# Ledger of designs, part 6: VHH binders against Protein PLASTID MOVEMENT IMPAIRED 1 (PMI1)

Target 1, 154 residues: Protein PLASTID MOVEMENT IMPAIRED 1 (PMI1), of Arabidopsis thaliana (Mouse-ear cress) (q9c8e6r131to284)
Amino acid sequence: LVRIGMQKLSCLLSVEVVAAQNLPASMNGLRLGVCVRKKETKDGAVQTMPCRVSQGSADFEETLFIKCHVYYSPANGKGSPAKFEARPFLFYLFAVDAKELEFGRHVVDLSELIQESVEKMNYEGARVRQWDMNWGLSGKAKGGELALKLGFQI
Short names: E, the ipSAE of ESMFold2; O, the ipSAE of OpenDDE; V2, 0.75 times the mean of E and O plus 0.25 times the DockQ between their complexes.

## First folded at step 1 (VHH)

Design x04 (framework vhh_7xy4_2)
Fold by ESMFold2-Fast, scan of step 1:
Structure x04 (fold): chain B 154 residues (1-154), chain A 121 residues (1-121)
Amino acid sequence: as target 1 above (154 residues)
Amino acid sequence: QLQLVESGGGLVQPGGSLRLSCAASGFTFSSYWMAWVRQPHGKGLEYIATISGSGDYTYYSDSVKGRFTISRDNAKNTLYLQMNSLKPEDTAMYYCARDTYEFLGSEYDYKGQGTQVTVSS
C-alpha cells in the first residue's frame, strides 16, 4: 500500500562488461573488477570476477545480471503519461590489489531507460534493448575507458 | 545527526586478540555497507574490512585476511571486528566508517573518534 496506484515491472538488467581499455602502462599487472549496486546501498551488489591488466587492457567479457523491480503508474488514455519511480544503479571500476585507488563512478537510472523503451513499444512487451556505454576513467586510470553494454528484459 | 562510536581497543601482546565494537545511530544501519579502517602513527588511512548491510558479503585487505573477522548485529546497530593473531604492525587508531558513494578512507563526518590498538610486549 505504500505504492498505491502503482504497478510493478519485473526486470532483468544485463550488464555486459566488455573491457577497461587504453589504460596507462602503470596499471599493467593490477587485477580489476567492475561493481554494480543500488545507488543508496551496497547490499545486493554484484561484481565481475577479477581480470588482470595486460598491455593496457583488462578484457572482462563477463555479463552481470541484476533482478529488480521498477514501480510505475500506467499511461492514461487521455493525457497522463506513464510515470516511473527512479531506480538508480551505481557502476564503478575497482582494483582488487589496491582498494585505495578510485577510477570514477557512474550512475544509470534504470527507470529512465525502461520508460523510453516501454513508451516507444506502446507497452507491447519490451525486449532486450541494448545501450553501448563508454565511460572515461579517472585517477590512476585517467585516459582509459570502461566499455559496457546495458540491456534489460521484462 | 549520525554517530559512530568505536570501543574495545587497548594494549595487547603479540599473538593476542581484541574485539572492537562500533555503536551506530542516526541512520538506517541495516541499509549501509560498513567498514573498519585504521591509521598507524604517522601514516595514511588503511582500509581493513567491509561488510554488506545484510552481513552476507565481507571483504578484507590482504594484510588482515585470515586473522580478522568483520561482523554486525543489525538489531543492536553495532559493527564488530574480531582481531586474532595480532602483530606489532597492527598498532593503529581504528575507525568505524559508513560507506555510501565514495571509497572509504577519507575524513568522513560519520567516521567516529576511533579506538587505539597497541600491540607491544
Scores: ipSAE 0.000, ipTM 0.116, lowest interface PAE 16.1, mean pLDDT 78

Design x05 (framework vhh_7xy4_2)
Fold by ESMFold2-Fast, scan of step 1:
Structure x05 (fold): chain B 154 residues (1-154), chain A 121 residues (1-121)
Amino acid sequence: as target 1 above (154 residues)
Amino acid sequence: QLQLVESGGGLVQPGGSLRLSCAASGFTFSSYEMAWVRQPHGKGLEYIATISYSGGSTYYSDSVKGRFTISRDNAKNTLYLQMNSLKPEDTAMYYCAADIWDYSGEYFDYKGQGTQVTVSS
């Protein structure tokens, strides 16, 4: 028997980008995008389509999909759960018309989300979860927030 | 132009040791998971070991656990396999493989030319 890939997990990460909201009035009219990439590489970065800020918000309503792998050591019969190697993803807001602007960066470790899912209940339904995330923005967008929903399938 | 060049194979007696090396080029080595796989004559590919992009996690097939050690040097773009207590059953062509799903959509979608390991009884 060939066991290639048996000790790694193929995952589809879904990132539903809801909105950048409660933005300062100075941001109105700017076109914004959200970028998601593996922290370790700029290759394979995925971005939303540009969305214009109107009345303090940019309502993206777009879902991004990223295929990835996570390495793990399997659970043992002594009740120890599976251990996953860190798989960090970098999330950030950017301005299409003003690339020099920075609004903060957020890292989500996919391995932690998978660990949580596996620890709760190891059946198909438990491995398809959604996490509501709301992150405060910085720089010229300080006071605003980025709303996303993360999910993954194994 | 992805390239993986294996070296270090040869003829060795049972109980002996060998160290295999794989020189990688044409991609950002430190961003990808790496593996060693082998193919005995007339058989399919067998998974041997994998190592995470950081080197912090390693995984082994049951047949080599405790005898083989996979490691990497990201500064040198080099993957290693230290093989101890070799057995005749370890006779195979050994391949360095990269987990670059972007190219084929499959795990370990690129492998090198291989290096032959022969354990004489």
Scores: ipSAE 0.000, ipTM 0.134, lowest interface PAE 15.3, mean pLDDT 77

Design x06 (framework vhh_7xy4_2)
Fold by ESMFold2-Fast, scan of step 1:
Structure x06 (fold): chain B 154 residues (1-154), chain A 122 residues (1-122)
Amino acid sequence: as target 1 above (154 residues)
Amino acid sequence: QLQLVESGGGLVQPGGSLRLSCAASGFTFSDYAMAWVRQPHGKGLEYIATIDWSGGYTYYSDSVKGRFTISRDNAKNTLYLQMNSLKPEDTAMYYCAKGYEVYTEDSGFDYKGQGTQVTVSS
């Protein structure tokens, strides 16, 4: 990774894990967790406490925090906006009692959230600081969805 | 086994254009940032263009900004560099480089290919 002319921004990514919902009846009784990690690493993942599926839903109601750095080329006063290097995070649901099950993987690029927040301030005069995410699940959980809210602080 | 194979270099006149390609294999290409790096005769390595894993972010050195365009085709495991308005100063060996990790604090480049020579002359 080349960072010529870039600066480093220290960020705190917050992931409010709301629920896995509308799950098939076959999922009832399973204990689920949600994992978040940097796309490039397999170790150091942050995950929720296990939550049991009841009546098609696992209500986590837990917030995860991840400290990271995002690299960027700063904006200039001549109309060139800041450009951010991609900072992707991988999200996935897992079953504590059946780790061989896969329910899909979702990638969120923190740099795109930061860019959107900056662009809305510059062009619309409004700041976006929280993103509601609702992703369809696959595999044995097909038809269900994972609901969470993302935010960041710098 | 990890491999990067550059092609597309050659002799071109000032003001001309060339398109470089880099065929990647032996790793999940779409998971890594990639770069084009060059080394003029008797000088050090210069990073000229970087592209993230998705192709959504690019960075260019001031010496090539507005003239060169980096792009990637993740379905074909191929990195490209479109070079326009070439100058004698662009004469160098051009290397394709793979990022060590995708955008971590300790990231760098852990592999580069054998290179392709670009000569801009008369």
Scores: ipSAE 0.000, ipTM 0.110, lowest interface PAE 14.3, mean pLDDT 78

Design x07 (framework vhh_7xy4_2)
Fold by ESMFold2-Fast, scan of step 1:
Structure x07 (fold): chain B 154 residues (1-154), chain A 121 residues (1-121)
Amino acid sequence: as target 1 above (154 residues)
Amino acid sequence: QLQLVESGGGLVQPGGSLRLSCAASGFTFSSYDMAWVRQPHGKGLEYIATISGEGGSTYYSDSVKGRFTISRDNAKNTLYLQMNSLKPEDTAMYYCARLEYDWSGYYFDYKGQGTQVTVSS
């Protein structure tokens, strides 16, 4: 009943996984993957193909796609734009050969990207289409970074 | 052809009342939320009131809440604005507007030619 009066958008989240880079030498030889999923469930999670760390980097160069629905309430009579319900996604690096290793987790709320895109379009007449993300890693990968490019289509 | 034709404007004393009408044609009237918007001389367009397609929900700007009432008669394809306790600040050209919604919010995709309301002592 919480969603009564809300509209549903079919949305495609695109995640261009560039690289895990500047990794410690102890990471060389490990096969890594990047997982993207809805924060609340492992259903529909997507992962890159495994990529082996060589000379401090794993260059994935792979784009992942996740279909989802984003709910929103239409604008009110004061001209404010639609309000979007939170749609958080969880991103993390994992080791194929060492599943017990944790390298940190990052959450991105798709509703915030949509809201930013809408605001920029209304203010500047141009829509933001891509977000460059660079996240510091932890655990055995401390000192390294995960580089991604995010986008969406409605 | 889509048409919105406003009427009922005129000159009125402060504290007086007017009833505006908007005759709609060329589209399924009951399928659209409708609005009244106004534009004072030399100023921007101001939202006044909206009403849902079947008339079950209404919204008002703070400047007119409690004084104006929006209503519709879908059988007659007509939108109304009852204006009470009029003030000099209500002087404006009043437009009937058709509302559309998308994921970015709402917008007025059509408005009529307008009807002038002048509140003067």
Scores: ipSAE 0.000, ipTM 0.186, lowest interface PAE 11.1, mean pLDDT 83

Design x08 (framework vhh_7xy4_2)
Fold by ESMFold2-Fast, scan of step 1:
Structure x08 (fold): chain B 154 residues (1-154), chain A 121 residues (1-121)
Amino acid sequence: as target 1 above (154 residues)
Amino acid sequence: QLQLVESGGGLVQPGGSLRLSCAASGFTFSEYAMAWVRQPHGKGLEYIATISSSGDSTYYSDSVKGRFTISRDNAKNTLYLQMNSLKPEDTAMYYCAKEPYFDLSYGMDVKGQGTQVTVSS
């Protein structure tokens, strides 16, 4: 496909997967993993190493890296700011030993994080490169949460 | 050109040991988790060991736990598998894989040429 009038930004997305925590006792002993992929395709998905739930927590402490491209239309001299094409990533927890279990799915649009970072640099003179995320889990893991930190490099 | 080259396989007696190596090139080795995967003749692929990008975290299949040790040398872009107490059931083609997927519903992209391990008396 052709992306008319768009330019390509090479980006490295970092996902520091901290922990799945405050899990119900019924989850103890299960091996869990966290998957990150582009929403539209299964290609290029990355996953953490499996981590066993102990005392209501699976402490992954692992950073995942995804190389990708974000397309954008540059700012014009007529007062229109740069516009970034959506680049959604899907995040989910899975059980290695019980693949039928689902714990919810979360979408983060990388283009939105890039746009916000650029805007903060322009208006506040600050550089924001890390985002703390804490998402509530569902299904058998309801009441627990997934903690991770997102960052990117251009 | 994103290349993985396995070596170190061979014929060994039951109870013996072998050390496999995987030389990686064409990508930043230290940024990716790595795995050893095997395929017995006429059977499907099996994950046997995985290691995180830093080398600090490892995972083993129950079939090899306590017998095999996975390690890596990021300075040399090399992945290793130390195999002890080998059994006839360990006979397979062994492959080095980048970015292992534990959810096999997404498939496995094995890029290496493989190294044959045969355990026979």
Scores: ipSAE 0.012, ipTM 0.294, lowest interface PAE 8.5, mean pLDDT 81

Design x09 (framework vhh_7xy4_2)
Fold by ESMFold2-Fast, scan of step 1:
Structure x09 (fold): chain B 154 residues (1-154), chain A 122 residues (1-122)
Amino acid sequence: as target 1 above (154 residues)
Amino acid sequence: QLQLVESGGGLVQPGGSLRLSCAASGFTFGDYAMAWVRQPHGKGLEYIATIYGSGGSTYYSDSVKGRFTISRDNAKNTLYLQMNSLKPEDTAMYYCARSYDFTEYLDSFDYKGQGTQVTVSS
């Protein structure tokens, strides 16, 4: 890659979509999906299989994978740490049969997860490779939440 | 049909400023990262700056950091490059480029516009 001062890191983002839960009764019977994509483009977006809401929840229990690259400036010998270029991903819940409904959108910057993982390993000797996420939903799904587990491999 | 139209180039003295614009059409502008690249006469393409679709994240080449600012107006489908403290070595044809994820070399960018010439001389 021809980026002055930058190197490229190949990554696999994993998204374990657990459930959309505590949904209002008005959501029962809808088929829901969860979409994950790079924030800057719809190309390469991945989504879960549809899951019907029953008794206030849709239990997806499906893992999605997205390959990507993260660019960074390496640590120099003078004590400057590695700097990672932002790699934001957009996450959202959608209704298969009612595409006009919106339930909120959440952004996670993969570069921040990578940096946190590196920092914790160097400082505490701990390995952080999975993050539990729980996001409040909006619109017709207000009061409900989306539960995910994020991870990555380099 | 993808279309990018650059404008705003011209002749300017060292230390001067110019603002370049790129009008985009034929795609959902806010869904794509956008970049500026340049080509000096008789040389290869040189990367300048990138901005993500949201406008929140930007990256600059070392040669322009602190002097150039990339920005966008998604409501107007327009990309901008504010160029300050211009130097003779900034003389080049400037191109607007669409990028979908920053994972390709400069020549792998989606459609590039026709370009706008910037000449910095006394």
Scores: ipSAE 0.000, ipTM 0.109, lowest interface PAE 16.1, mean pLDDT 79

Design x10 (framework vhh_7xy4_2)
Fold by ESMFold2-Fast, scan of step 1:
Structure x10 (fold): chain B 154 residues (1-154), chain A 119 residues (1-119)
Amino acid sequence: as target 1 above (154 residues)
Amino acid sequence: QLQLVESGGGLVQPGGSLRLSCAASGFTFSSYGMAWVRQPHGKGLEYIATISYSGSSTYYSDSVKGRFTISRDNAKNTLYLQMNSLKPEDTAMYYCATRWLGTYSFDYKGQGTQVTVSS
C-alpha cells in the first residue's frame, strides 16, 4: 500500500483486561481467554492467560501490549486537521478447551482513540488517555459483559 | 531493559519445602501478569502457576494444585513460589516469566533456578 504524504507514528496500545463478568451459571468452570489482534491479520495476536469462571466471573487482571505503527497526514495551515489511517483491532473472548464457541467480536479503531484525544485537547483543553470499555457478550455468555481499559502511548 | 532473576532453588528431600523468588526490573512489574514455568531435564516446558497483575487471581497446573502457592509483592517487584510437599517429579529448572506478546507462551528472560528433589 502507497502512503504518499503520510508520516509514521510508533504507538503502543495497552489493553487492561479486567474481567468477564455477570456470566450465566452454565459458564462456571470454563477456562476463558481474551484475544487482541489487528483486524486484517492473525499475525501478532496476543492473548491473556487462561482464567477459570467462578461464581459468574473470570477476573483476568492482565495488561496486554501491542506495538504498531499508525499512519497519518499532518495538519495543514488551511484548516485541515491531522488525519489518521484506520488501525482497527479485533477483541474477543474465547474458551480454551472449546474454541468453537463464539461470544461475540468487538472492533476498536486505534486511530479514532488518537483522534479523540487530540480533538478533546484542542477544543476542550482536556486530556484523555484511558477508555473504559464494557461490551455485552453473546452466545453461551449472553447477559455477561467483558470489561477492559484501553490506552495508548506514542 | 526487562530483567528477571530467579533464586531459592536447591537440593531438598521428598516431602520438603522451598520458596523461590524472582526479582523483576526494567518494566512496570505491577502492570503484568506473571508465571512460574519449569523444565525437567530432557523434557518440555510445563506451566506451573500464574498470577494476575494485582495478585487477586491465580491459576495452577493440576500437578501442583494444593501444594504450591504463587504470590507477588508489587512494592518490592518480586514474584514468589512457595513449594510444599515436594516430590521427585518436581525436579526441574524453574523459570520466572511475564506475558508481553505471543499466544499461550511466556517471554522468559531469567536464567532459572534448579530444584532437585532426591534423597
Scores: ipSAE 0.000, ipTM 0.147, lowest interface PAE 16.4, mean pLDDT 79

Design x11 (framework vhh_7xy4_2)
Fold by ESMFold2-Fast, scan of step 1:
Structure x11 (fold): chain B 154 residues (1-154), chain A 126 residues (1-126)
Amino acid sequence: as target 1 above (154 residues)
Amino acid sequence: QLQLVESGGGLVQPGGSLRLSCAASGFTFSSYAMAWVRQPHGKGLEYIATISGSGGSTYYSDSVKGRFTISRDNAKNTLYLQMNSLKPEDTAMYYCAKTYEVYIDSGTYEYSFDYKGQGTQVTVSS
């Protein structure tokens, strides 16, 4: 094993799963869920309760929480901000009763959200508290979209 | 498919220099810390140096500090090790390694290798 000696940041990622919407009529009646996990491993994966598609939408309105760590190189004395190692999370919609269906996968690097929050604090004097995400779906759900709100607590 | 291909090794006299390269493919190179490790004939694996994904942080074993420099070119998916003031003790097979994070306990992490390449032999002798 290699000990790097980098600083680490304990973080709680919050994922407010709003809805899968504008879905084709063929999706009505299907039960959907949203899964969030670290890209490299299934360990610690979390998912929403199943939500049935009605009139082209599944309104989850559920918040998921994931504990994680992010490693970083501290800011230097010349005003260069801290730099963070990548911490990618995988997000995907799935059908509870039809696991073979795929609707696309989306990756968000938590380190980029943290860095953006730090940069906005430094330059604009205000924290970014929440990121609105709206991703186009594929496969049988093509034309629909997945709406989420991401946040983190340190 | 994940691949790491080392090159640049060879025979060199004490006090000489070599530059090792590692060509990476099959993964998002800039997202991972990379390491150089070595293995002398008949001995265990020894850590040499690590560089963060961005290249902003580097770490070295005490045996090579001041003599070796680790660097990377993320646009070319290539890792480098510049070795100066080589000693007979530096004779080993050198591997580049893709690292992964392991949570050990109560706030301790270590980087471990999930893959290492085929290696490139460095021999320091007269």
Scores: ipSAE 0.000, ipTM 0.090, lowest interface PAE 18.9, mean pLDDT 78

## First folded at step 2 (VHH)

Design h07a (from h07 with S58Y; framework vhh_8ghr_2; at its last look DockQ between E and O 0.01; V2 from the best seeds 0.00; counts 0 for: pae E 17.5 > 2, grease 25.7 > 24.2, placed apart)
Fold by ESMFold2, look of step 2:
Structure h07a (fold): chain B 154 residues (1-154), chain A 121 residues (1-121)
Amino acid sequence: as target 1 above (154 residues)
Amino acid sequence: EVQLVESGGGLVQPGGSLRLSCAASGFTFSSEYWIGWVRRAPGKGEELVARISGSGDYTSYADSVKGRFTISADISKNTAYLQMNSLRVEDTAVYYCARDFGYELYSFDYWGQGTLVTVSS
């Protein structure tokens, strides 16, 4: 009832978790994971298999998939583009055996990615549907980075 | 739907005490969350007052309240608390309970409606 007049777009968010890199030596030996969840609910969260930190790096090389939907108002021809409701996702690195450690979190709004895909084309007219991310970490992992690739399917 | 509901605000004299409660629904406290209290005084920005891990094992406080305020959690009631002792006029503010992941300041994802605390003689 809240979304009267809006269309529903079923999406599959894909998250290729590449690596956590440049981690301080104090983190060597920790087992790390990456969790992705919808901001609106803790249910349906997904996470990578654990990866041990060795020489400042944890190399996940794992792709996560999250089903979701995005509500939108269709574009019209009078300069009113499609308007997508916010669909924020939370991403965070965690230590499997020390869950109290915090390394920061990152928010990506899937509606923003969809909007970019609508608005941007490469020089050959293909839509942008993949985003390479290299996020700075905080807390014990300060100075390190989390590398991942985001995409979606409709 | 995640909800946070604050209670326990009111009028108190300087030197007095209040206990704020934050009842959570739509999620269960766990070690993956921090629960924080943020306050906003009239004409001022937001100040993070205190945080507690969802497990209850780790706490942190703003320097302005350290030694006077105590944050705690009762996992069985899914409720966080802020015990405020030795209250001062400058503690007057609307106090918000908020949920967050991680170490980043003011990165809360869910907020309560706020409860007013007035410290006045």
Scores: ipSAE 0.000, ipTM 0.096, lowest interface PAE 17.5, mean pLDDT 80
Fold by OpenDDE, look of step 2:
Structure h07a (fold): chain B 154 residues (1-154), chain A 121 residues (1-121)
Amino acid sequence: as target 1 above (154 residues)
Amino acid sequence: EVQLVESGGGLVQPGGSLRLSCAASGFTFSSEYWIGWVRRAPGKGEELVARISGSGDYTSYADSVKGRFTISADISKNTAYLQMNSLRVEDTAVYYCARDFGYELYSFDYWGQGTLVTVSS
């Protein structure tokens, strides 16, 4: 779909998958993965390599990089900042050995992160931003958390 | 016949750089596969170093090499590359190129012969 009047921005999304932690003992031995996908479609989904839970933790120590585009309307020069089109990504932990299990899903809108960065003019000469994420898990993994570092470069 | 052929290994000093190549034949790079670099150091197990989707749109790195290594692919040449900068002694290993067809622990169905990278003063 052609986006008339909008500009296209190339973005490199980085997702450092640190670990799933504080997992119940019942999950020990399971192989886990982390999936990152666009919210609206499964197309282009990426996953970590499987990591086995040991002593309540799965240490992925893997960074996923996703090339993507964000669309925005330029600022009008009258004090209105650029407006970015929503670009939501879905993050979730899954069990390779038991795909029927659900541990919760988290959504992050990349466009919001970019827009915030642009509005704050915190470029400091580098177009790189990073956020630490710690998300609670649900289901069989209740009590656990998924630790990520989310960043982007434009 | 599917084949992966690595090249570019050698001896370098700490802080040096090398660029490995993986020429693939018998299949074409596509989103169906990932191309990965796996290394085996003496006395250690295998470590996935980096991987890239066949489309080139996605990459993944082990934390141990993040910021120092860059994986890339030339789809037109059906070749993957591993640019290794700021090499360390602990990077010494045989580096293998492998085709990853899935997300299982060992979802590599084809491997190259490997190329030796030695980092030493």
Scores: ipSAE 0.075, ipTM 0.553, lowest interface PAE 2.1, mean pLDDT 89
ESMFold2 (binder alone), look of step 2: mean pLDDT 81; pTM 0.819

Design h07b (from h07 with T59I; framework vhh_8ghr_2; at its last look DockQ between E and O 0.28; V2 from the best seeds 0.00; counts 0 for: pae O 6.2 > 2)
Fold by OpenDDE, look of step 2:
Structure h07b (fold): chain B 154 residues (1-154), chain A 121 residues (1-121)
Amino acid sequence: as target 1 above (154 residues)
Amino acid sequence: EVQLVESGGGLVQPGGSLRLSCAASGFTFSSEYWIGWVRRAPGKGEELVARISGSGDSISYADSVKGRFTISADISKNTAYLQMNSLRVEDTAVYYCARDFGYELYSFDYWGQGTLVTVSS
């Protein structure tokens, strides 16, 4: 895909996978993993080490890093901010020993996070941002939640 | 041809240290792959001990080795390392280096021949 008139930024996405919590007792003993990938392709997907559910919780305490590029149109000289091309990432919990199980999928557009950061008036030139994420789970994990800390550096 | 060659195994006393090396050829370290150390102890199944992304950015450890083992990679040498400190008898195993696609856990397509680590008093 040729992106005429656009500029490219290198971005380091950091995903601190904290824990899957409040999981049903029926999930105790399962080994779980968290996968982070680009929405449109599996290329470059990263996953946590397996973590066994104990007492309704899987404590991953692991940080994943993904290098990616973000494209944007430069700001015009009239005060319009830069416009970033969408860069959606997919996050999901999976069972290592039961691949047929689905617990829901969540999408975060990295470009939106970056856009928000550059539009802040008091942007002190910091190139690191972080967001706490807490997502509800579905399927067998209904009632549970996945806790992450999402950040990026440009 | 893709090859992984382990080295550095041997006999050590409890509390001792070893450094394993995994020399990769036939491909270059990149974000496309993870390099993992998998061990097989006598009478036990395989255990993923540690892995590192081909870019060197992401690192993971099994709970059993956290705080004692350190995985690293020299991209310029296309070599991964496993520094093992505070070794225990239960760490005795054949240690394999493996290439992981990274799309699914344990998606290893290439393995080394393994190197034996024996921890004994």
Scores: ipSAE 0.019, ipTM 0.336, lowest interface PAE 6.2, mean pLDDT 88
Fold by ESMFold2, look of step 2:
Structure h07b (fold): chain B 154 residues (1-154), chain A 121 residues (1-121)
Amino acid sequence: as target 1 above (154 residues)
Amino acid sequence: EVQLVESGGGLVQPGGSLRLSCAASGFTFSSEYWIGWVRRAPGKGEELVARISGSGDSISYADSVKGRFTISADISKNTAYLQMNSLRVEDTAVYYCARDFGYELYSFDYWGQGTLVTVSS
């Protein structure tokens, strides 16, 4: 779509992939990865190096960076705040050697992270640029969790 | 016919900087292919250092080098670079350039011969 009257903000999404933890023993020995992509397309998708599950954990210790754009309408002098167009990203854990397994998918809208950062700076004077995420897994990984730290840079 | 040629290794002191280059032939950098740097230190096995998509839009770093190393690509020269700053003795390794042909899987299919980086007083 044409972005008439909107401005283009170049962003860098950062995703520190910490670990998948508390995995069932049946998953020990699987090689897991984490993929991050724009919700609408696999173009520019990024994934971690595969990590083997040992004792219920896969420790990735890898940070992914994805360049993207977020369109927005700037704030005006009559109190209308800046308005950011949605920029959703899809996150999922996958098994390299058993692609049919599904462990759940999670969506984070970068525009909402940017909006929260702006709000906290304005109201609290705090520069919030990192969010710790701990997402419950599903399917074969039910009971486990995926730990990530999300951030962005302008 | 696919070849990757590393250069730029050498001896540097701790805290120093070095820039590695990886010249590619037999394929063109694109969103279909990624270039990565993998290092091997004595007794440590292979460690992914960094990856970059052919478009340059997506990058991955090992947390051990994040903030110190920068990967980049020059499409016009079909060459990838690894700028290594704030080098430590622990960064001593043979650094390999490698090609990955899948954005969802790390499966390096072609490797260079490696370039030695030694960080020592």
Scores: ipSAE 0.182, ipTM 0.659, lowest interface PAE 5.1, mean pLDDT 84
ESMFold2 (binder alone), look of step 2: mean pLDDT 81; pTM 0.818

